# VH-VL binders against q9nrl2r1430to1533, part 221

Target 1, 104 residues: q9nrl2r1430to1533
Amino acid sequence: GGVHELSAFEQLVVELVRHDDSWPFLKLVSKIQVPDYYDIIKKPIALNIIREKVNKCEYKLASEFIDDIELMFSNCFEYNPRNTSEAKAGTRLQAFFHIQAQKL

## First folded at step 13 (VH-VL)

Design d40 (framework fv_erenumab)
Fold by ESMFold2-Fast, scan of step 13:
Structure d40 (fold): chain C 104 residues (1-104), chain A 122 residues (1-122), chain B 110 residues (1-110)
Amino acid sequence: as target 1 above (104 residues)
Amino acid sequence: QVQLVESGGGVVQPGRSLRLSCAASGFTFSRYGMHWVRQAPGKGLEWVAVISSEGSNKYSVDSVKGRFTISRDNSKNTLFLQMNSLRAEDTAVYYCAKGTRFYSSGYGMDVWGQGTTVTVSS
Amino acid sequence: QSVLTQPPSVSAAPGQKVTISCSGSSSNIGSNYVSWYQQLPGTAPKLLIYDNNKRPSGIPDRFSGSKSGTSTTLGITGLQTGDEADYYCGTWDSSLSAHVFGGGTKLTVL
């Protein structure tokens, strides 16, 4: 990524974290609270991990950043049935992300 | 098997309207962004419009903005392109294409229909 | 006028190797995954390469993609008469909020 892209990644992560529907995505799912999660989800990720990667300049392309956000939503919909609060929050946050990601 | 089938093309006079449809099968339609791409006779590919998986985000090329509207009905696995105020320069084969990702910017198109021909002539 | 620049034509004999270049800017190739498409005469385009250098199932390893900075190339080895087609690069342009294609390269197998 370039200078403009790194600034845009940080801004977008901050907007996602601040969104009302970010609560299922702020940090990794607890193995103690949800013991079967890691049997189903093979590539876990969360906003705190993505933010750390942005801070360390680990995304060289906007596509790599977007793919990690996509993985986060994909994991949500794979694990959580459509009628859950998690899946509903994911659907709304994903729509918000689609709008914001056009700037990348 | 994954497949996209376009319909609704034809010959129309300038200023008229036409609605294209694209019927999807063999994949979970509601999970992918969908594109319309056109190709004028003897010319290259020109991207027209995209719609995200949920329909919440849409983009189109400036030359059709305000005239063309992309939409989708996920319950019917169908993509649409409403084309108003048609011009001679809109004459092309119109292809429906599946994005490789759920979001509208999603980089590439991995499944294409065979196209439907739109001819705008007087 | 295309935002991505490709040579209008390339040619070679059967069994030879060709490369097709595509040049853009930081708002498109420099920031986003690139795809390459093959269009045989009278047919719809077919995806050859996605995510800069990956092949869909069914695409032979004679086709390869690479990206460096704001440019990308499609490589075709062991040319066959059936490779005679138009080839297009494509990507998202963040400044235009639009997908853009190169102008296309006609490959003639002599």
Scores: ipSAE 0.006, ipTM 0.646, lowest interface PAE 9.9, mean pLDDT 88

Design d41 (framework fv_erenumab)
Fold by ESMFold2-Fast, scan of step 13:
Structure d41 (fold): chain C 104 residues (1-104), chain A 122 residues (1-122), chain B 110 residues (1-110)
Amino acid sequence: as target 1 above (104 residues)
Amino acid sequence: QVQLVESGGGVVQPGRSLRLSCAASGFTFSRYGMHWVRQAPGKGLEWVAVISSEGSNKYSVDSVKGRFTISRDNSKNTLFLQMNSLRAEDTAVYYCAKGTRFYSSGYGMDVWGQGTTVTVSS
Amino acid sequence: QSVLTQPPSVSAAPGQKVTISCSGSSSNIGNNYVSWYQQLPGTAPKLLIYENNKRPSGIPDRFSGSKSGTSTTLGITGLQTGDEADYYCGTWDSSLSAHVFGGGTKLTVL
């Protein structure tokens, strides 16, 4: 824990949100638009929720923040076939995240 | 070979019932949302209903609400459409279609059956 | 009632390009992925375009899709007689909680 960790989380989540490949992850999937999503994905999460948790200081450790980001990518790969634009965007964004997260 | 085969169509009098079936093979049926789409003679495509992969969510077009019920049996790889209180305007070829999962909006349909004909006439 | 508007017919000469339009609103095309379907006479529909502009395996690159605002367009280049069919756009409508199709466009190769 510490102030340094919270500042780093905010910086990283802002970089993720602004990345070209963030579009599948910006907000929760609509149950009305994609009715079968919640049959498959039991722990939904998105960057807007993670950002809110960062802003409210809900992450005490870097591992907790990293776990939520990895859950987001895991959900993407579980729901979306590998050849979809969502899965391809997720693969590139996850690689970017892994490089940046090493600085936490 | 990925395929869908519809059955259960026929000729019925107004006010009666039919149950359509769609047998799926060549893919993991329980992972995909499934649709019913109909087409009246000489007319365009009209979406009827969708059911989510595990059956927990269902949507249908307003004109069939209260009369048609979509359901599925994942253990038998089969989709159903129970059609009650049939009307002349329900006369159509009924297609079963497999949904394509999309992150940020509605379903496309990538596999279609050959259709089964329902004729409601007096 | 037509929620998505397509022209009823379109025609072009062999080898030319044709475009088929589909217009909707923010509750459908504006906020959701669009698919295009080809239906040859007496057959089931076939998926031609998905996610606005992507082709399934086996669909030639003569077919293309595009979306701008609340409208989408199917383009066919190098038009062939075998392309004569009905073409439908389709998408989810969030306000209706329903999938909607355009009225269909009959393509004739003159």
Scores: ipSAE 0.012, ipTM 0.682, lowest interface PAE 8.1, mean pLDDT 88

Design d42 (framework fv_erenumab)
Fold by ESMFold2-Fast, scan of step 13:
Structure d42 (fold): chain C 104 residues (1-104), chain A 122 residues (1-122), chain B 110 residues (1-110)
Amino acid sequence: as target 1 above (104 residues)
Amino acid sequence: QVQLVESGGGVVQPGRSLRLSCAASGFTFSRYGMHWVRQAPGKGLEWVAVISSEGSNKYSVDSVKGRFTISRDNSKNTLFLQMNSLRAEDTAVYYCAKGTRFYSSGYGMDVWGQGTTVTVSS
Amino acid sequence: QSVLTQPPSVSAAPGQKVTISCSGSSSNIGNNYVSWYQQLPGTAPKLLIYYNNKRPSGIPDRFSGSKSGTSTTLGITGLQTGDEADYYCGTWDDSLSAHVFGGGTKLTVL
């Protein structure tokens, strides 16, 4: 990656954060409120963590950035059944991400 | 139809016990955190207790600790609140409520029962 | 007395807009998602807003929520007589390990 690549990651994260369906993904689930989440999900991640990694230039390749976003969606579908508002939001946001990721 | 139906309220003297029940239908009960919320006559909402989806984690407001116990039976789709050593200040309508997030107990309550009335008087 | 502070009452005329505030701290609103509830006289509470600004199915778009720092607001536009109710904010409090509600705001449509 280069400067343009990092700018593209930041732009995409900002678009995801602003999307109506981002609410399940904005920050990590609280261990106090939802302790069973961390028993089920072994590699937790959220948009605030991904954005921090972008800002610290931790993604060297577009594939690494895409892998973290896909992990976030995978965690959502593992924890939340299809009929939940979280899973439905995840499905729509993932489709939006796949369209935007074509630019990377 | 998703619904919750409370029962077990009544009039009791201070120091006595009551057990409230909440029958759930129309959703996968075992996959949601469940809450008890109360409202004293003419007062606002006061959260009482929550139980996680499998019953492994429980939290309650300090004023009821050691007196009230929340429990659930997932095989019967039923939530319970065992209330011991009742005090006049426990007089309220008691609502059961389902958590909004799958497994979550902390992100609001989207389905509420009609409530059951508990009156503690001498 | 309430952990979350709301004004006790608010009023406006039909068709107007109102904003109901709710103030907390870093251990509750500042670190957790906020919900808003409507309680019509003699009824159980009804969820209006969850995750700070999301509406459940069946809640009209004239109801909106927002959160900034340790405060949250409920907005109601196109005010109707049927909106006369008590409104409560609610969230988790990390320090108390408990869900907390605001004291409630009575909305009167004049």
Scores: ipSAE 0.007, ipTM 0.633, lowest interface PAE 9.3, mean pLDDT 88

Design d43 (framework fv_erenumab)
Fold by ESMFold2-Fast, scan of step 13:
Structure d43 (fold): chain C 104 residues (1-104), chain A 122 residues (1-122), chain B 110 residues (1-110)
Amino acid sequence: as target 1 above (104 residues)
Amino acid sequence: QVQLVESGGGVVQPGRSLRLSCAASGFTFSRYGMHWVRQAPGKGLEWVAVISSEGSNKYSVDSVKGRFTISRDNSKNTLFLQMNSLRAEDTAVYYCAKGTRFYSSGYGMDVWGQGTTVTVSS
Amino acid sequence: QSVLTQPPSVSAAPGQKVTISCSGSSSNIGNNYVSWYQQLPGTAPKLLIYSNNKRPSGIPDRFSGSKSGTSTTLGITGLQTGDEADYYCGTWDDSLSAHVFGGGTKLTVL
């Protein structure tokens, strides 16, 4: 192959994936383990899906990328009660994202 | 006060049937997948079956397919395991266990009952 | 025989550190999150670790988990006599469409 530079979006997704609080967001919720999730959450998304969209150049504007990340956090807070480990992880990761997103 | 209590175990002859029950309290039973796990005397844990929160999806270990049926009654907060054509190798303590709602965590089980003993002997 | 392989026993003295290994394949540990369970003699199992390295509320930080490729380890520091128990790893197996447990490791605290 060849060497190419990572996009700004890819770099930010990599930083999110590496964050200690990314564990609720790495992959889509399992339909077997949590079958009611997809009745409650109308637009499921996860970091692996967002990364795939980045790699396929599907984001034309920074706002579109930011909207998908915000949807991911919104889904977390809609499904998980605020005192859960998932909601607490989401709160911390969202704060980290807001700092990084200022660079976009 | 989150609790699971198994019942229905006993001594039974090969080829007979037993129905195990698991009474749940202290959490919203209808929101969680539920598991049956067994442990033969002096041996390790063996997963038996799982049922989704609404009962629409079920999976079981191959050795019990066609003989055991997992079911639930959300109105009564109760999980069941119907065990038909019992064999000596089904002798074990049977635990019911609550699945987690953790994202991307797999089939972790965070609450367990104390177990009910099933002995298949002649 | 178990799909996931653990050593049958491990021993250490009070205050020491011990690690318990668990080996699988790409269809189980390699592709899925791992949990660890403690079973004290005569009791039901208790969840120690979920999502490879996370502790449920009430589990002391002496217990830790890690995953690398198709293997996972449970670490226990500051061993206490009350830690004497059987320890099991567990995960989903994609090829079997079933949850699988390791064969268990008996920890003795001398």
Scores: ipSAE 0.006, ipTM 0.599, lowest interface PAE 10.4, mean pLDDT 87

Design d44 (framework fv_erenumab)
Fold by ESMFold2-Fast, scan of step 13:
Structure d44 (fold): chain C 104 residues (1-104), chain A 122 residues (1-122), chain B 110 residues (1-110)
Amino acid sequence: as target 1 above (104 residues)
Amino acid sequence: QVQLVESGGGVVQPGRSLRLSCAASGFTFSRYGMHWVRQAPGKGLEWVAVISSEGSNKYSVDSVKGRFTISRDNSKNTLFLQMNSLRAEDTAVYYCAKGTRFYSSGYGMDVWGQGTTVTVSS
Amino acid sequence: QSVLTQPPSVSAAPGQKVTISCSGSSSNIGNNYVSWYQQLPGTAPKLLIYGNNKRPSGIPDRFSGSKSGTSTTLGITGLQTGDEADYYCGTWDDSLSAHVFGGGTKLTVL
């Protein structure tokens, strides 16, 4: 909790958004274009939603923030087969996140 | 091997019903959207319906709404198309097809059955 | 009227190159990924291209896809007699909440 942790969360989200591999994660998957997604993924989330939660001070603990980011990656790997561009981007972005999250 | 096998086609009079089945094998059926696509004699492909992997979302072409129902039984690895109030214009070869997971519900169909023929005549 | 417009036919000689166009709108090709299908006479369709420009395993590299705005193109190089078939583009249409196919293009290898 607190202002220091929220500033760290915002900085980390900005770094994720700027990463070349963020493109599958910037906003929620379209229900119309990919209705199959919402049959499989029961807790959809994306970087724009996480950033909004950071800005509204909804994360009390670093673990809650980390859990939402990990849910985002878990959803990616649950939905997308290993050999897709989405899954490959998710693998690289998750590795980057794990390095940056050590600072939290 | 990844395979789809259709059955249930036949010759029927207008206003009657048919139920088409598509048996899937060689992949995790419950993870993929499934489609029905038809082709009238000498004509092009016409998409009919899609069902999401768990069956919570269904879409169909307007000309069959209220008459055709797509469904699936993931425990049996089987896709169905219930066709009611059949019309002469429903005469076609009906293919079942697996959605690509990459673009599952509408973006591509990577495995197709051989088709089953439905003829509505009299 | 099909929602996606393809030329009804194209023809070329063996070894030549052909392109098959497919035109749509912002609600379909403009906003969604495109696939291309080959249908040999008397057979089920076969996926040639998905995700605008990607080939499934087993599809030779002489087949290619591209998308620009509301149009997409299938390219075939080194034409073979076995390429005689009908070719269809396909994509999702947001306005219809339906998958749509082009009207098909008959390729004749002369």
Scores: ipSAE 0.006, ipTM 0.600, lowest interface PAE 12.1, mean pLDDT 86

Design d45 (framework fv_erenumab)
Fold by ESMFold2-Fast, scan of step 13:
Structure d45 (fold): chain C 104 residues (1-104), chain A 122 residues (1-122), chain B 110 residues (1-110)
Amino acid sequence: as target 1 above (104 residues)
Amino acid sequence: QVQLVESGGGVVQPGRSLRLSCAASGFTFSRYGMHWVRQAPGKGLEWVAVISSEGSNKYSVDSVKGRFTISRDNSKNTLFLQMNSLRAEDTAVYYCAKGTRFYSSGYGMDVWGQGTTVTVSS
Amino acid sequence: QSVLTQPPSVSAAPGQKVTISCSGSSSNIGNNYVSWYQQLPGTAPKLLIYRNNKRPSGIPDRFSGSKSGTSTTLGITGLQTGDEADYYCGTWDDDLSAHVFGGGTKLTVL
């Protein structure tokens, strides 16, 4: 996509980062503190990495951006049982993302 | 029923070796990090080592590095602690403990075995 | 000596409230989630609190946790004789690359 699409990605990532439920997603899970995370999750990603990719113009299509955000949520639900605060935050943030992504 | 059962403890002389085992049941062993924690007689808890779910990452306290090795066999649902060059200060009850997926960026242990006693004396 | 500092003992009467403190530094409590453990005499430890203030299934709401800066506190209300135990705080230490426990606090009920 173009400049308009890139600006939309920037706006959406900022909105996700500012959301109350973004805390599990702001940065990569620590290898030292949670070493089993990387045994289970083979394609780790977080909002700081997605934002960097947006800033470097690495997303050419809205679908590529959406895929990375959905991977982030998929990783959350794969690692965290549904009754955890992480999974509940992920569910709410994903619903917010789906509403905002309609504007892309 | 989720359970951890330790074995392999005993009485040994300084400089000898012991291998501790921890048999897991009632959960998908291969999906969780596992810990060894010890407690000397009348003393508090001391963390010893952790191993990631597939065994790719291991950490231990400096006092046991080079002497103790944590390992696991996911096909047998078993955690191990190989203890070499044992010293009097290694005398303790050794617990195995299951890591929890409830922590986003930290360690925590939600299931514990009953412990196995290691006594190093001459 | 422990990296995390707890009082060696606390005491209160049945039905009363008690708090157990645990103090650390920016490399441990200040930067990481905290857990609390109960150890009844002759038994293995049991997880009471995880992620600073969350209770596992089966833990009564009489037990609560909180974290502020580099310190954490375990609160117990409606004390019962069955609460007599050693209590430990625990967290990861970034400088040591190791999990650390407090020295433990013995709770006596009367």
Scores: ipSAE 0.015, ipTM 0.686, lowest interface PAE 7.8, mean pLDDT 88

Design d46 (framework fv_erenumab)
Fold by ESMFold2-Fast, scan of step 13:
Structure d46 (fold): chain C 104 residues (1-104), chain A 122 residues (1-122), chain B 110 residues (1-110)
Amino acid sequence: as target 1 above (104 residues)
Amino acid sequence: QVQLVESGGGVVQPGRSLRLSCAASGFTFSRYGMHWVRQAPGKGLEWVAVISSEGSNKYSVDSVKGRFTISRDNSKNTLFLQMNSLRAEDTAVYYCAKGTRFYSSGYGMDVWGQGTTVTVSS
Amino acid sequence: QSVLTQPPSVSAAPGQKVTISCSGSSSNIGNNYVSWYQQLPGTAPKLLIYDNNYRPSGIPDRFSGSKSGTSTTLGITGLQTGDEADYYCGTWDSSLSAHVFGGGTKLTVL
């Protein structure tokens, strides 16, 4: 991706960050608060890392950006039981992402 | 059937050591964080320690740091508590407890053993 | 000397409703999920509520949990003599890097 593609990625990340359901995804899960997270999740990621990758021009294709966002949601559903606030927030935010990603 | 069975309790003199075991069955032991919780006679619950699913992370209450070590053997479905330099204040029933599937999702303990009694006296 | 404060006892008549309070701070109840436990005399604790307000399978709906700010409550409706037990709240404390329990509340059904 070019400058136009990176601008679209930045806009989408900002929309995700501003969404009410983004709270589980803003930063990496704390090892102090959640000691077993990294035993289960082998490829951790969060919106702050994805935004940094966008700013450093690390995404060359829209598919690479979408893959990282989907990895973030996949990690959420792998770690968190379906009836948790985290999993419910993830479900709603993922649906929002799929609508916005149609613009990519 | 999901079950936890503690063993290894007994009567010991101050300064001695005991090793508690907790045998798990009926669930995939390697996927869950495991806790030790104690209760002194006539007193409330006191959390002692937790170990992550793969054993990579451990936390314990300050009063036992340097004396107690939590560990697990996932190949044997067994949780351990090594208790060194025992004090009269460590006298309690020690419960083994399974965390909910994920440690952060509630910090709750959904399966408990029946407990093993540790008495530290002269 | 617990970090979470519960009343030492509560009592109500059969068929009535009772609420048990548990108060903490931002480092525990304020930022973390709360669980509630029932301990019948001579038995191991039993989980009643997890993630603030969810019930495990087999726990009747007359038990409920709620959390507001740095406090949480356990509600029990339709009280029965079999509910006489000690009740504990519990949560993680981020400042202590430890799980903490309330001091316990003895429920008497008179």
Scores: ipSAE 0.007, ipTM 0.646, lowest interface PAE 10.3, mean pLDDT 87

Design d47 (framework fv_erenumab)
Fold by ESMFold2-Fast, scan of step 13:
Structure d47 (fold): chain C 104 residues (1-104), chain A 122 residues (1-122), chain B 110 residues (1-110)
Amino acid sequence: as target 1 above (104 residues)
Amino acid sequence: QVQLVESGGGVVQPGRSLRLSCAASGFTFSRYGMHWVRQAPGKGLEWVAVISSEGSNKYSVDSVKGRFTISRDNSKNTLFLQMNSLRAEDTAVYYCAKGTRFYSSGYGMDVWGQGTTVTVSS
Amino acid sequence: QSVLTQPPSVSAAPGQKVTISCSGSSSNIGNNYVSWYQQLPGTAPKLLIYDNNQRPSGIPDRFSGSKSGTSTTLGITGLQTGDEADYYCGTWDSSLSAHVFGGGTKLTVL
C-alpha cells in the first residue's frame, strides 16, 4: 500500500461502478429474492463493500484489492449459470477489470 | 440432449394420492431449481411448486399447501411431486420444468417436459 | 383472475408485427426478471424470453422482450402462421412467495 495505490484503487472502483455491466455487483445479493445464495456463497462481497474498504485504507497490498474484486467475479460465476444476465455482465466487467488492473 | 420426462399421472378418485416423477437428463440436475407447473383443460398455466438445487428451499402455491410436497433425489436425477387429498380442481396436465438458475424464485423456466395428465373424478 | 394481466387475444396478418402486453405490480414485474413462453396447440410451453429481454439459443430474433416499470411486452415481427399459439408472461411475486403467470394471450395469424 501507499497513497498512490489507494488513489489508483479509488479510480478503478469508480470506473467499475460507472460501467454499464456493474449492476449485479453494486450491492449484496438479496436473501429475500435469492434465499439459497448464502448457502452456496460463503464469502459474499460487492463493489460498495470494496469501495468502503478502499476508503478506510484496509488494503495494504494491491494483491488484496485484486483478490476481493476477483472473489466478487468468482462468486458471480459460481452462483449464476453462464447464460444468465448476471454472468454475461460479470464476464464483460471482469475483462474490463483485467485491462484496467494492468495499470496497478 | 437436455430433456425432462414426467410419469405417474392417471385417473384417481377425490381424496386419493398420486406421486409424479420427472426424470432429468443432459444437464447437471443437482445444480438447478426445479418447478412443477400445471394446466387445467382449456385453461392457462398455473405454477405449483419449486425446489432449490440442494432441496433446502421449497415454495408452493397456497391452494396445494399442506397437500402437495415437492422433493428431489439428486443421485437419481429425479424430481417428485407427492399429491395427497386430491380434489377435482387438481385435474390438469402437470409439467416438470427446469429453472434458468440454481434457484429460480424470480426467473424463467428454460426446459419443459411433455407433461403427465392427472384426472380427479368420481 | 391472474395476478399478471394480458389481453385474452391478439391477431395480425402474416408478415406483420404484433406486441403482447403484460401488466403487474412492484411485487412481481417491477422487482423481478420476466420470462415469456410460447405454447403451440397440444404441446408443452417453450421459453421465448428470459431475464426481461434475453433469447435462449434457438429462438429467432423475430421475438423480443422489454420491461418498463411494472409492465412487460413481447414483440413478434415477421409473423408466420406457425406463430399461432398461446403466449404467457411469468415472473416471481415476492409478496406471494410464488411464481405467477399471466392469463395468456391467444395469437391468431389471419
Scores: ipSAE 0.324, ipTM 0.819, lowest interface PAE 3.6, mean pLDDT 90

Design d48 (framework fv_erenumab)
Fold by ESMFold2-Fast, scan of step 13:
Structure d48 (fold): chain C 104 residues (1-104), chain A 122 residues (1-122), chain B 110 residues (1-110)
Amino acid sequence: as target 1 above (104 residues)
Amino acid sequence: QVQLVESGGGVVQPGRSLRLSCAASGFTFSRYGMHWVRQAPGKGLEWVAVISSEGSNKYSVDSVKGRFTISRDNSKNTLFLQMNSLRAEDTAVYYCAKGTRFYSSGYGMDVWGQGTTVTVSS
Amino acid sequence: QSVLTQPPSVSAAPGQKVTISCSGSSSNIGNNYVSWYQQLPGTAPKLLIYDNNRRPSGIPDRFSGSKSGTSTTLGITGLQTGDEADYYCGTWDSSLSAHVFGGGTKLTVL
């Protein structure tokens, strides 16, 4: 726990946000633009929400932080067929996350 | 393999009703939003309505609100358009189309049927 | 009226390049993804471009899309006689809660 882990979460979120494949994940999906998204995805999340939780010290364990990031990718793959630009970006960003998360 | 086949079009008098059907095959119908798009003779494409994958959300163009109802039966892989109080201006080829699932896009259409013709005349 | 504006026609010779423009506003092209459709005479529309600049499987790289601000363009290189068709841009309009199409552009290859 503690300050050391929170600093690691901050660094990782910044790395994810800066990654070229972060574009589908920066903010919540718009209900107006994608009306069936919330029919399928019951626990929506995005990098801006995760970043805010990190800033507010809401993650007590590394596993809680990792679970939220994995939920974000799980939502992407549940909603978007594998041949979409979103799913392809998600696959690459998730691989990057898994490499970086080994440091947590 | 992936196909949409429309049916139910015909010639009908003003003020009457028609129900269009769209039979889907070759993909998991229940996972996709579905659209109706129409095209009057010699005119461009006009979007009519969309229904979400589970049917919980529906949107339609203002000119058909209160007259047309989009619905779906996922157990039968079928999309419907109930058209009431038909007007001459509703004369068109009606296409059903499968939505794409894009993060923040909502309404690209990647698979289209051949269309069914609706003629409203006296 | 069409809320997305396209030129009514464009023409060029085989092997040449053309661009078809589509202009809208912040409520449609400005804040939403754009798709482009090809409609050959007597046929249903076919998706050419989605997500502003992505091609579905089976669409040759002669077709390209781009978006800048509230406008988008479809580019076609190496024109073929089989490209003669009507081309439509389309996107969601957040203020109308409706999908909107451009008025269409007729491409003539002669």
Scores: ipSAE 0.006, ipTM 0.624, lowest interface PAE 11.0, mean pLDDT 87

Design d49 (framework fv_erenumab)
Fold by ESMFold2-Fast, scan of step 13:
Structure d49 (fold): chain C 104 residues (1-104), chain A 122 residues (1-122), chain B 110 residues (1-110)
Amino acid sequence: as target 1 above (104 residues)
Amino acid sequence: QVQLVESGGGVVQPGRSLRLSCAASGFTFSRYGMHWVRQAPGKGLEWVAVISSEGSNKYSVDSVKGRFTISRDNSKNTLFLQMNSLRAEDTAVYYCAKGTRFYSSGYGMDVWGQGTTVTVSS
Amino acid sequence: QSVLTQPPSVSAAPGQKVTISCSGSSSNIGNNYVSWYQQLPGTAPKLLIYDNNWRPSGIPDRFSGSKSGTSTTLGITGLQTGDEADYYCGTWDSSLSAHVFGGGTKLTVL
């Protein structure tokens, strides 16, 4: 029928997923690859989980959505030393997010 | 002044035990995985064991399983390797090395000590 | 033998360039970051490259790393006599739950 506009949250998650630096954030960290991740990170989250929450209309306020994205970056910087590929990707993706989040 | 200093090496008879220590300074020891790597005379590097930042995960090469135990004391910035039932093939320089990441499978080691020599001879 | 395969030796003249290869499998190089180490005679190893292609602070840009599939290479340009050393690749092997090193390559600068 007509053109349906995506929610602002869905549009932003899609842009994050498509970004070249999204690779550390697409899915939850594997317990097989990184078994001690879950000993250090108490609130794990990833873009696939956030996108599912958006699709189920679980975010009632923009602040709730922003908090989950910021938690994802906070986990990255807590777990990964600053000079790792994961931390460098996280730094660039977080800067991109902050620019895009101004539209919310 | 990021530094690792090994101690505890020596000459011992087969079947004896040694405990190696590695004193860390100049970085936040409790934030990084720590490794033991050895090198037999004239041979290449052989990884021995790793312990994660909080000590929750440990891995070792099959040839030392059941004989060597890696441990750490974050309050003292010290890494240990307890070596039991030593064999002639355990003769090597033992290096303490800092992982590049918190976790045991951290892919690389960026700070190395000068090593301590273990000679197992009858 | 080692799980990661390196040539035992390589040689080149001062000012030349050289590449040292390291070959593995999907359980190690294929799915994990690779590091390269330099060991000068009588000294402890020194990290040259981490995360496939990043240099630690203080490592000159004459040293470079690259990874393709299940293989990785260390490149050294502008060779100097002080580069004579043993070079090792290393990474995590997910199937073994162990860090593995290549057998080492002795670089001679003639």
Scores: ipSAE 0.014, ipTM 0.705, lowest interface PAE 7.1, mean pLDDT 89

